# VH-VL binders against Integrator complex subunit 8-like protein, part 15

Target 1, 198 residues: Integrator complex subunit 8-like protein, of Dictyostelium discoideum (Social amoeba) (q54vk3)
Amino acid sequence: MNKIFGVKIDSQQKKRQQSNKNLTVFNNGRYLIYIGDIHFDRKFHREALRYYLLGCGLETAFYSDPVKTSVTNSKYLTFLSRRIFDCFYFLRAPMQAIVVSQFFGNLNQTCLVSFKIIQEEYYQLDTNYFQYIWELPLLEILLTTFTKQKDLKKIYLINQIISNPIINENNHPDIRKNFIKNTKHNFWKAISSNYLLQ
Below, E stands for the ipSAE of ESMFold2; O stands for the ipSAE of OpenDDE; V2 stands for 0.75 times the mean of E and O plus 0.25 times the DockQ between their complexes.

## First folded at step 4 (VH-VL)

Design c13 (framework fv_tocilizumab; at its last look DockQ between E and O 0.03; V2 from the best seeds 0.00; counts 0 for: pae E 14.7 > 2, placed apart)
Fold by OpenDDE, look of step 7:
Formats: sequence, C-alpha cells, structure tokens
Structure c13 (fold): chain C 198 residues (1-198), chain A 122 residues (1-122), chain B 107 residues (1-107)
Amino acid sequence: as target 1 above (198 residues)
Amino acid sequence: QVQLQESGPGLVRPSQTLSLTCTVSGYSISSDYYWSWVRQPPGRGLEWIGYIYYSGSTTYNPSLKSRVTMLRDTSKNQFSLRLSSVTAADTAVYYCAREYDFWSGYDAFDIWGQGSLVTVSS
Amino acid sequence: DIQMTQSPSSLSASVGDRVTITCRASQSISDYLNWYQQKPGKAPKLLIYAASSLQSGVPSRFSGSGSGTDFTFTISSLQPEDIATYYCQQSYSTPYTFGQGTKVEIK
C-alpha cells in the first residue's frame, strides 16, 4: 500500500535551492520532488503533480548509513502544498485544488484563494471531492455560491456535509483531530489512485 | 531545531499536586501540533497522559482525567502538566513530547524532552 | 482502551542477526502504529510511523509491516548500538496506548 505524504525535509533547508548540485544527498523522495519542480517550472503540471505525489509518498528512507535526523519542515510542506495546488489549478481540477488549499496552514489564505476559484469555476467543481473538506468556512462559501446559482443538487450535497455533526468546529478536539486525520488520509489515497495509477 | 525540556520539582509529597513545565524552543507552541505528556514508571512501560493542542484545547487519558490539568503559556512558549492527589503510583519519569500530525493523517511523537523524574514520597 | 501486546518481552541475539518483534492490537487500528526505540536513561525515539514508514534519519535496517491487528518490527542486521527497549504505540484513537516493550540485548 503506497503510503502518501511522509515528506521528511532537513530542518535547516528553508527553501529548496534548485541549484543544489549534490543530488546524491537527497533521499529518493526529495529527488522526486526535485524532478517535480523541474516539470513545474517547465509548465508540465501533470508530470509535476505525479512526481510531487510520488515524492511525498516515499516515506521510507533507503539509507544504509545513519543520516542526520531530519525534521519535517512545515514551511517547506506549505510550499509544496502550494505547488500541488497550482498543479491542480492548471490542470483544471479546481475542487482538488480547493481541498489542497486546506494544507496552506493559514485559514484566511485558504478561504481567499478558494473563494476566488469557487466564484469563477463553480460550474466545474467535482462534487466527489466535497467530502474532503474539513474547514467549515469553505463549505459555507460553496453553499453561498451554489445558492446564488440556484444549483439545487450541489446545495443538497453541501448541506448534507454541513449538517453532519462531525464537521462542527466546536467538537471535542479529539473528535475533530480524528475526523481531520481520516479525511486527510482518504483524500491523499484518492488522489494517488486517480493520478498515479494513470 | 525544535527542542523540548521538562522542568519542575523532582520530589512531591503524597496527596499534593505534581507540577511540570515543558519549555519548547525552535517552534511556537501556538502555531501547530499537539503537545503531549507521557510518563514512565521506573522499569515499566509508557503511559500517555494527554495533550494540549496549539489552540489550547486539551484531551486527557480517561484514567487520569479527573486529576490532570494541562495549560499553556504562549508568551513563554511553555506548556505544563498538573497532576493532583498524587500517590506512589505516580512516581515516574515524565516526558513532554510533540505529537506531529503528518500530511497523510498519521501522527506520532517525533520529538521528546529528556524526561524528568518525579518521585512521590513522604 | 486499545491494548497493545508485544512479543517477546525480551530477546538476545548476535550482531548481524535478524531481529523480529511483534505487536498485536486488541482491535483493528488499520496502520496507525508507531515504533519507538528507547535506550537506557534516554527518551523514546521514533523509528517507524504508520506501521511501515521509516522516520527521517533512521537507518534502513529498521522496518515495520502489518495492518489491522498484527504488526511486525524488524531489524535486518542487529548492531551493537541497537541495544534498547522497543515499544509499539497505536495512534488510532485516544487514549494512545503502548505495548509493554521488548528488551533487545546482544549476546
């Protein structure tokens, strides 16, 4: 079972220096992400996305020698989430992008970018991905937009999600933690199945 | 680099309150993650006590819930454990740890303090 | 609460030997299992998360497998520095629970 998104980055590396000649020091995951960056810069977003997902999915370090303990760099992960977001956006997969925006680490930014996408591309949002929204403000934006557009089907779907007690932000932190945990897990599994196996 | 360090009295009398503080460096406890306490009686296994989320919300082990209080001081970048009505059974090395939530949805204690021995004795 | 049972409680092996530790959960925990190494007088160290994912900086001789209720931790070639007690821990639900530990010694 391909485990997805265990990117371990050296805590000292703030930004991926594109020029780092020492590719030999990177684990296979980092290398794949680097290849993803190359594709991204070349505007090959589909290929970039695949490499990003593959790179993030490699959670096993194949190092025979003890290496310095690297810590998952939150800043880097935020950066990577934005790249993945952009990939989905350019691939005309706006709902996937919206879901990924939840990984930005800033709810205000998440809401702003998602709001723009929803307003512009509400007609092509894949409803299959609504289930991977755990941020209630995003669901509210969707609901408002679909209400305005009088899309009864999507309104119904969103209301079903919103009405689920599990989505409530006021739930006990443990309940919310588990909900988000499962949602994240299921999302990446779905994305991997849809984009890596093709 | 993120580091955690426990501090507090090493000796507590029975029926009193055990109080420990974990000082975090290299990362703001108000930014993300679950900040946890785990204890280990001498020569025994590990027991999870609870965590305080970066937002201040707490979850405790039901076995200790009635006696446990976790707080945070964001200004000092610290979180604390209070365990009331202690007995000899509460003698343990107490660890603070970061519970990291991975993008994949998994979570683990990836960073630990060195631990602080607290002995309950009259 | 979910009970975690490790086997064996202790083992002794030679340098270079393959070491296997098992952990059983009282109920299915999917793959929400972590493995820790604890050396004497030190805090536990995360080795494996999500049943089989190697933590950054951990040697490749360490591995984990399993899902559901049965899990396995393996050291492919035991080294002197691997003398420690190893713990499994479920992260499926609170309260988080640990196995009783497996003490690994070298002959």
Scores: ipSAE 0.567, ipTM 0.822, lowest interface PAE 1.0, mean pLDDT 88
Fold by ESMFold2, look of step 5:
Structure c13 (fold): chain C 198 residues (1-198), chain A 122 residues (1-122), chain B 107 residues (1-107)
Amino acid sequence: as target 1 above (198 residues)
Amino acid sequence: QVQLQESGPGLVRPSQTLSLTCTVSGYSISSDYYWSWVRQPPGRGLEWIGYIYYSGSTTYNPSLKSRVTMLRDTSKNQFSLRLSSVTAADTAVYYCAREYDFWSGYDAFDIWGQGSLVTVSS
Amino acid sequence: DIQMTQSPSSLSASVGDRVTITCRASQSISDYLNWYQQKPGKAPKLLIYAASSLQSGVPSRFSGSGSGTDFTFTISSLQPEDIATYYCQQSYSTPYTFGQGTKVEIK
């Protein structure tokens, strides 16, 4: 490789960097996210993921500060979700990628990309991350796939999640909203703990 | 570019049913988000009426729940409001709005229709 | 239901002034608080979500802060186009509720 430091920054990266500067206060977490983008553009997905998670973790006091978590989620994690999805996919962590697809803000896109992953990788999906699926259509795709493949363990696990009344569409909307909020929060804590220690 | 447009009669008699339709362009109402109705009586503040979730589930303001029904027509990309047994107190500008679910359940009305004045009088 | 109380109900300020509006919730809503601008004859426009997050395309002179029950909305340098009524709104639980509004005028 003859070039370093010359990575071209696309319009999405420029918009993320401009939003960071508009906060008027420089923070080490923001710089780490920028380094993550550099590694991502070089196809160093493990390093990119680590810098993204560390940067966002520092911005939120590792998800212990609800105000900073809210700012970081809206500013960084929503915009990074596609890149973090790609990191997990290329690192052969397909279940984590499926969970992250729920952050895209478009359920059709979530189901489209996740269906493809599920069809290709169903036999090795990490069951420890099933608890982080909150979109019922995505649970139905998983259940249908595991039923067709007669994977009784995974069928049981998905049915336990679907049977949870909190996920039911008929619940009071505040209960479902709080469940999704806490599930999103717990997922980022879990992958930060898991992937920053490795 | 997502746009919301209210339509329906501007005048309704007391005790009748107020019916409004919101037509959404540039995005499928069954794909994501909550789709809401909000009203504003003349010279007063805003009152949330209810929403329909992209899955079809509805939630209504308890103050109106006995009189309100919301439906959708996915093929026309429309959602509608019906408010029964109206009185003069139901005279208001009615807005449809998209409720965007920001990260961690921070919801806000990020896109609004232009509003439709509905007057209830004999 | 969570009541949202804004103050002042109206204010008048000069171009370039710093303008501050407060909003108080009847119970803690954490940071699930939004701010809207409504110009005469127009629909409301989202300015701030999550108490302090600026919506895309909104000028940086607008800002918000607070958590729990007490929230503040600020226009750092009032412009003629900022003549409007401003509403806070809680998104913590249904029914969603709005403050009564604060009318901002140029002197």
Scores: ipSAE 0.000, ipTM 0.498, lowest interface PAE 13.3, mean pLDDT 82
Fold by ESMFold2-Fast, scan of step 4:
Structure c13 (fold): chain C 198 residues (1-198), chain A 122 residues (1-122), chain B 107 residues (1-107)
Amino acid sequence: as target 1 above (198 residues)
Amino acid sequence: QVQLQESGPGLVRPSQTLSLTCTVSGYSISSDYYWSWVRQPPGRGLEWIGYIYYSGSTTYNPSLKSRVTMLRDTSKNQFSLRLSSVTAADTAVYYCAREYDFWSGYDAFDIWGQGSLVTVSS
Amino acid sequence: DIQMTQSPSSLSASVGDRVTITCRASQSISDYLNWYQQKPGKAPKLLIYAASSLQSGVPSRFSGSGSGTDFTFTISSLQPEDIATYYCQQSYSTPYTFGQGTKVEIK
């Protein structure tokens, strides 16, 4: 139900969910990801996104619990983040896509795809999602682009983020690490609220 | 499979600098993950030394911060530890380890090197 | 710094016994606690993360529980290959700190 999304599930609920995960095909996170891929291949990106987010939610207790380590060389969530990025990109939610690119585990790829999106989709950049950018090179790309566009409001918003000492890469990384953990959690809660609870 | 291997001198003289390198195979140190050093003096427990973030930013244990430097060499896929002004108390097995973020900060050391014994003696 | 206190420092049990180790944090760490197994002459191996999540490839006889300041690690049926020193570790904040270790031996 609605209280499950964005609410931390306690240890007892987590154990109960784990015991019953395989009793219902629709409660299996991997099955939901598979269904998401079917929709994605059919170009039903909104439906694909919904299934990807549900699959992620079941595997992470709606972004409250860690994902299981993959037996392959790649993280499950890194792979899933690329699928979710594609969904936002094709749904023309470019700012959400840019935020998700930070989960790729490859900063060069993050900057490359984000630079392209920022140039092509400038007027579709939802400023409500600026608060979820933590990578300094990405903030610099945004600032440079907004400065060239003379967009005073967007310059102001990005400068608020860059001026936060926590975001500066030369600051104490422990403080930055804890800030990023909270930012990631809050982003996925916001996305679940906006795309699964409505 | 991701593998970590320590290398460097096994004997360091008092007051000198201890230098170790961790070679990572099967994954790029620049992509993601925090890369850590952990040591274990003979017959004692584990002590975290510090980590280097994939961007090159570092965090060190405050008890060692004035003596520790960690660097990365992305072209060789290596990260290193330098510990200055060593004493007999720094004699330990030194491990490099990958700090894996399972999700939103549930970090754990999921892959370790085999460890390198460094003895501080003349 | 967060201090981790582990109990007992050592224990001896028979094959098939249930073994429980306790770990206490000096302040609340939510569920940001990991458990490692270290066999003589080898590197530590991750068994449990996030207080209760079993690492892939680790036998189901190992389990963890707890939140806040009090945590337990259990081996439901001790096997000869489980002879090792076990460490808890908090990942809530740096510096990361370990318990002093519990040596598990067979009678």
Scores: ipSAE 0.006, ipTM 0.553, lowest interface PAE 9.8, mean pLDDT 81
ESMFold2 (binder alone), look of step 5: mean pLDDT 94; pTM 0.955
OpenDDE, look of step 5: ipSAE 0.313; ipTM 0.765
ESMFold2, look of step 7: ipSAE 0.000; ipTM 0.445
ESMFold2 (binder alone), look of step 7: mean pLDDT 94; pTM 0.956

Design c14 (framework fv_ponezumab)
Fold by ESMFold2-Fast, scan of step 4:
Structure c14 (fold): chain C 198 residues (1-198), chain A 121 residues (1-121), chain B 112 residues (1-112)
Amino acid sequence: as target 1 above (198 residues)
Amino acid sequence: QVQLVQSGAEVKKPGASVKVSCKASGYTFTSYYIHWVRQAPGQGLEWMGRINPSGGSTKYAPRLQDRVTMTRDTSTSTVYMELSSLRSEDTAVYYCARELPYDFWSGYDYWGQGTTVTVSS
Amino acid sequence: DVVMTQSPLSLPVTLGQPASISCKSSQSLVYSDGNTYLNWFQQRPGQSPRRLIYKVSNRDSGVPDRFSGSGSGTDFTLKISRVEAEDVGVYYCMQGTHYPLTFGQGTRLEIK
């Protein structure tokens, strides 16, 4: 073994061992929330968000490859949704915050906080995240606000989502559930790419 | 397969109105915006406005808003652009153009062949 | 209205040589979705305009690899790596971020 190659192998092995230890520790939701809260209190909202996302059991890239999970831990996701919402809000990602509000488990609360954000942060609403809204009352709030603002592009985008038959039709419950599940998965995959992998 | 076919050339007197048509085929008519752009002889391109064929909503260039009207007929997949109170400055080739929905390919991907409108006495 | 300024207005170029066209906007073209809606069009003599580039740097289907777009914010460039005879025409930049939509004044590409 060449000394240079030995150092490289040892470095990769130590990094793998540290990643495995971190994975075990980071899979403890309470500890991850605790670490996230420490960062949040220090105004490190991006780092706080990373720890909160890890606590949800979302896809991560410890080895530069995201771990695909077919089942999102919805229990942890619901629990952390308010904290993740706050992180996105303070990071000036209001549309991501609005998407996350759908995870609160209380549609009235979702509509109240979203309405306030839409009014306050109108010009920061990233339209790429409109595709992740599935709650019809929230889509109606967005449409009403965009109509009042005469924002023709945003009106068009929201109408395309509202016109989706899966959202509005009285289909078999599993069709709607599967659609929402796929929407949630795609959202968290996009968020993981933007906030966890780099 | 996608085509936008415009009506034939028009010669009008000052003060008259002209109505140009743009017939769409080969795609779902209500899924794409149709824009109108004109070009005076030897000049650049000027955006006039657009229509959403689904709901009929329109947006016009402020300079032309008092004289331009855009409508559509979903039964014939045809968009119309009517310009009133014609002046010599309105002499131009008028183009319709399709805008893809909000996605990776958004923009003017197909254009009509153009309609020459000449305003003279 | 957003003013789009192109330079040069006239671009004589030798066959096989590169060509470059600049486009500057009077304000940022970054939309609220983080995308920059800057398009490039080609108009050959007697023909309808044809889109070459959308969202700054994306080539339309069927557009040769020798065409490329770049830029950010308010400053954009269209490059042709090696000009061919069929490239003769007028090139326009266009912003789709702000209403009314506006075009640059055009750049005429001519073979020397």
Scores: ipSAE 0.000, ipTM 0.419, lowest interface PAE 19.8, mean pLDDT 79

Design c15 (framework fv_ponezumab)
Fold by ESMFold2-Fast, scan of step 4:
Structure c15 (fold): chain C 198 residues (1-198), chain A 122 residues (1-122), chain B 112 residues (1-112)
Amino acid sequence: as target 1 above (198 residues)
Amino acid sequence: QVQLVQSGAEVKKPGASVKVSCKASGYTFTSYYIHWVRQAPGQGLEWMGRINPSGDSTKYAPRLQDRVTMTRDTSTSTVYMELSSLRSEDTAVYYCARGDFWSGYLEYFDYWGQGTTVTVSS
Amino acid sequence: DVVMTQSPLSLPVTLGQPASISCKSSQSLEYSDGNTYLNWFQQRPGQSPRRLIYKVSNRDSGVPDRFSGSGSGTDFTLKISRVEAEDVGVYYCMQGTHWPLTFGQGTRLEIK
């Protein structure tokens, strides 16, 4: 079952989650994500986001801890990114949602949801978050849309990212991997500043 | 089973407003856009607009945007379409239809309401 | 707006014979993701429309294999390999690639 929206939780899954919470009383990250789900089900999206962000930090160090990631199911990590994505979308933060879609682990899904958001929420796209896009197909979608809108400033900002030689596939894989790691770190630092400390 | 159930037929005079409802069941209401499509007697299908899952973003067909308003009540899983300043040419069957936003696919109109007949006369 | 043009507007067919409906768009319907968002709907008399085909050639669950869609760019076709009495109705193509969403004018399939 996918918990994108709280209404999709069945009673047996809810009982299993309650049992798991009791078993993991000494692991606060799982508990915080569970609390986030309760708030999300009640349409308290900002409160849900806060708990999801705290849980993400404890469980994965924001997708940067290979030791924690190796013991955490990849399906669970994908659903956590989708929960965070949903929170940003409902909080009218579509650019942040687009950045988070890069964590889905499925580039096709990333591009399809992002294109829909870019088309529908054009005037809500916060340019301060453009710097956190690293997937080339997504950058191409942004560039195509901004070109059609004749938005010279946004075209310039996206072209600056695309022209970065580290994003170029001709570089050594480790160089690109380290760049993406730093980009992810800076994104979660910005999000924590804007959503946990404000 | 997925179901969209619309309100009953309406008869209105020119210049009045009509508000049609569409109640969703059998799926997570807040996961999907809802669109409105109308069909005048003997004519084809005309897209009127859509409302997003949270109910705070609407897009309307350009020719109708000054007269149409779409709203959403998530507590009752109901979408409303209100059309004002009615003219005889607004006589049509009005349909709600489900869109999809989160699956990452542009899948339109996999489920339709049964239709609501709106007659605008004298 | 993208104009969708269907032909013929009226299609009389003999039971058991094939039928073919054309749909042409004023602009390419290929999207930046490489998909083409061209849909076909059937409307039987007195009923709501029902989706038959999505993304040019994909049949919805429960749609008989007699129905097939094909095409690319601006030119699309819906084919019924052997028309049955229950196929009577109006068929619409619809594009989802460009805003606003637009339908063809419809093709009425009738038994002659």
Scores: ipSAE 0.000, ipTM 0.464, lowest interface PAE 12.1, mean pLDDT 81

Design c16 (framework fv_ponezumab)
Fold by ESMFold2-Fast, scan of step 4:
Structure c16 (fold): chain C 198 residues (1-198), chain A 121 residues (1-121), chain B 112 residues (1-112)
Amino acid sequence: as target 1 above (198 residues)
Amino acid sequence: QVQLVQSGAEVKKPGASVKVSCKASGYTFTEYYIHWVRQAPGQGLEWMGRINPSGGSTKYAPRLQDRVTMTRDTSTSTVYMELSSLRSEDTAVYYCARDWLPFGEYYFDYWGQGTTVTVSS
Amino acid sequence: DVVMTQSPLSLPVTLGQPASISCKSSQSLVYSDGNTFLNWFQQRPGQSPRRLIYKVSNRDSGVPDRFSGSGSGTDFTLKISRVEAEDVGVYYCMQGTHWPLTFGQGTRLEIK
């Protein structure tokens, strides 16, 4: 994706100027992520998020494809997912942060940070994002917490996800892989709609 | 176990350059910023700048902007701080420190042991 | 640059007595997200600095509960309820809200 979604003219102008330099360590997506880091260092988390999402969109088609210029695609995506996770958490979007934690490439870390967020931000968990959880251990943490809280609606919603045969049954690897790919793509489309438009 | 290990003491003449290293271990090197802070004998702490090891992006203290350069080598998990045009006022212990600012809890959570740089004529 | 001013600069304390260090900033340290990025560090003789307190009042892991931080806006305080021999060293406040990062000039705590 090459749409800028209303970023400031100054940022568009800088991006064009940067593309004229010998930036062998930067390309368009890497440059946007670099600008995101500058905003993040300033504690401008919404601006940082926008740049990270634009950079991810350009490099990975919203996590549906490998990073074009990264030598270590999985490490690059893990770093980006941690930064995007941080942005969502600081913007008080804990459920989106929990979804993004699934991209860390370390399921133990995913479960650890998600458990902490679920305990701290229980009443801020946006149920519209439950559909983007595919890791069974994470679903189990959510279910256990909701059962302890006697939250019948959230229990019902998580059980609908857990009961999906693609998640629970011993499926052909390609079926699971395609389901996760589509879930990731749909998540980033939803996030783009909610956070990249003004 | 998280550890930052710095290079050994340096003695330099005025006008020379010094390059101090900070080797990281026990965590994913590219996920944490490294800051450099110096301390002249008997004086307080002065922030010099920081580097993001992932992209190599740097931010320097305005006072040192023209003389300091920070780089990294991801293959060895090492950050370098080079200070040029050395003066006697640059005599200090130089520290590296780790920073991961997801929740504000990781600001300077681990420090290197320090590298003594002496500038003498 | 944001100027961080500590007082006193020298703090002789009798063992077991309380100690208090003030830190004042030239600008508000409250960031737009509501967080206040004020940290306290301890440096024992011959050692690297160690973080004691982050975001005004949160104690770091392994820091004794004798240490407490408080304050808001531009005025901050580090308190030690009962000073022990191992508390000897220099204490620094640091702000992370504004670039460049700045430290107070340090307070040297000594046992009488």
Scores: ipSAE 0.000, ipTM 0.434, lowest interface PAE 16.8, mean pLDDT 80

Design c17 (from p10 with heavy chain E100I I101M A102F V103G A104T G105D D106Y; framework fv_ponezumab)
Fold by ESMFold2-Fast, scan of step 4:
Structure c17 (fold): chain C 198 residues (1-198), chain A 120 residues (1-120), chain B 112 residues (1-112)
Amino acid sequence: as target 1 above (198 residues)
Amino acid sequence: QVQLVQSGAEVKKPGASVKVSCKASGYTFTSYWIHWVRQAPGQGLEWMGRINPSGGSTKYAPRLQDRVTMTRDTSTSTVYMELSSLRSEDTAVYYCAREIMFGTDYFDYWGQGTTVTVSS
Amino acid sequence: DVVMTQSPLSLPVTLGQPASISCKSSQSLVYSDGDTYLNWFQQRPGQSPRRLIYKVSNRDSGVPDRFSGSGSGTDFTLKISRVEAEDVGVYYCMQGTHWPYTFGQGTRLEIK
């Protein structure tokens, strides 16, 4: 009999089937989001975040093309932005969460959740992420809070952003739109480097 | 003022289905998970499942997974819990309760409860 | 599933006296973030449950100072320093560390 050779062939066939299955699952955005939800439900927020980022396609492509808008402006990413926001909040990354709230597609929701986080997590706000805020109402909330706290450093940092003529309402719309597109891609590039590529 | 208001009492025959509603007000509906918890007469609390009102994703208790369905309507800020193939053991008060999606605080506000009686 | 065991199941207390309820989990409730997701709820007759304590020892807003939570790992206690008539009801511990979420069987506090 050649059962020994049969066993080797079966093992190779099983390895090929499992490899193909694993590769398909890994390349399937819907499955990655599903896996992310499982991790989130188990309170593995960093793992959940990694799977959500992979599901959004926020890999090497974003590092190469910061001008592309389709993936970051998809209805799917707007839906996932809430999950990613929750992940950052639990990872004690409140400023990243506030930045992500701008992707909700509803500015009132952005302001409500961000206001609460700013009040609760004031001393944990990482100023390195201020550069990724583009919504004027959100900048106003930050400025009001920092003024009440008499935090001169944070007041000056936010005022620099508000005074940027590109963010000013009176600027040409296309210039503002392109600036926001680049800001969004730079944010996701930074997040991928810090949370996905380690 | 945060409120979770549930539908009225139901009396059902064995084998029927019941659909209980929970209407949220006074907060951002899509920022909180809604859980369903039931309590049989003279018994303790049993967790049934939860729904994410934003995406509609659900997670059910394994014992009830084949019979329970949770849905939501974002236009009315209402969550629904449907339990099929009712048995006498399903006679209970059914509660909805919210959990902030940040996951730190569980069940800070509850509905008033809906009594479901399965008559034999 | 994590089993939550309360004792006593029935707790008759004289008005003005202290009361203590124990809750034990079948495994540690310390989560990987260092927090312990153990909560206490009160259910008065004919009413919905109300949260008293979250994360072991934090009182919810509006909860009187006479209620306190303590414990670590697998052993937890809810104490009422001076029982009042309005405290009559059933008290439940609940864990949110492990999936699925589980409740203790409840402790009925009665005035004697």
Scores: ipSAE 0.000, ipTM 0.420, lowest interface PAE 17.8, mean pLDDT 79

Design c19 (framework fv_mosunetuzumab)
Fold by ESMFold2-Fast, scan of step 4:
Structure c19 (fold): chain C 198 residues (1-198), chain A 120 residues (1-120), chain B 112 residues (1-112)
Amino acid sequence: as target 1 above (198 residues)
Amino acid sequence: EVQLVQSGAEVKKPGASVKVSCKASGYTFTSYYIHWVRQAPGQGLEWIGWINPSGGSTKYNEKFKGRATLTADTSTSTAYLELSSLRSEDTAVYYCARGYDFWSGYPDYWGQGTLVTVSS
Amino acid sequence: DIVMTQSPDSLAVSLGERATINCKSSQSVLYDSNNKNYLAWYQQKPGQPPKLLIYWASTRESGVPDRFSGSGSGTDFTLTISSLQAEDVAVYYCQQYYSTPTFGQGTKVEIK
């Protein structure tokens, strides 16, 4: 009984893994980005987003570090992060855009674009995505803006994140690195669920 | 010499608001957080919140939600606690205290305290 | 909230003798990832503000005499005064800063 059911479950898992492997083998990141760019140029931002996410290999892996599951290097991932940011911005998903800006590899640019978005799209900031912010300067920008707006709910939520000891300088670098890795993994898993899987 | 000098005693009626000041000297005001802690007569210590004078970011104890407001004026090196909708239970000595950094919830230098009395 | 409980409420010790104050937290204040206990100890004399003695459970604040020491981990902590002096008569408070800061009820130390 339970043995027979277990064998059936294993067969299903193997089929899913094989399908995911086939997607990774057949999907060329450059091709997917090219198709995404065509959609983006036509102002089909949700379709462009889907192709950019597939280009990162996220549908198959849900990894916090897409470089490990992508056929492309970190510079290419940085390029995709900017494209994905643009898609979220034009889709009126500003909080998702702010989270993605942390992947740019340039903290100054992250802070500048986020500051602008927070000012322009204040009432569109989906608080469910606050949990995916790990850069302290960005958290300070959010907190400063919410304090000026006297938004007690948002102040509370950002302070919960800021008070997490793991992002403290006193923590060993590997502990902070692992926390950020887990945060990135959970973010991309949430994005894939909401934007790739209907 | 690090000093935090607070404003004088206040007597308020229930429902009023009070604003306590804390003037810092002897250190770079924007390099440290200012915590606020109160102590009711004969009772223990209760943390209210902190403010980062560099940028004005704040954190509050949930018990003071919507009633406490922390501000700072960097030009005068002065921090402020405003507490609204006062009740008799708010009668206490209110302290400001300097925190080492963003993560330190253990203040090192304390003001002399400001007695706030709420009575009808 | 993390509840801090001190024992005893009051303690009478002869000059030169050892004073021991205990502090218990309702949940661990040890953060496993950085191996630090988010616990501090304060001294408060009548009519004065509190004075920081110890932070990170065992680190003595600058200028605090060697007779003051902190120990413990997780939920159980101790402040020890190895040889009580007349100037040590005060109320002592433990405080956690693992979450929203909370203080113990205080322990009054008096001369016997």
Scores: ipSAE 0.000, ipTM 0.422, lowest interface PAE 19.1, mean pLDDT 80

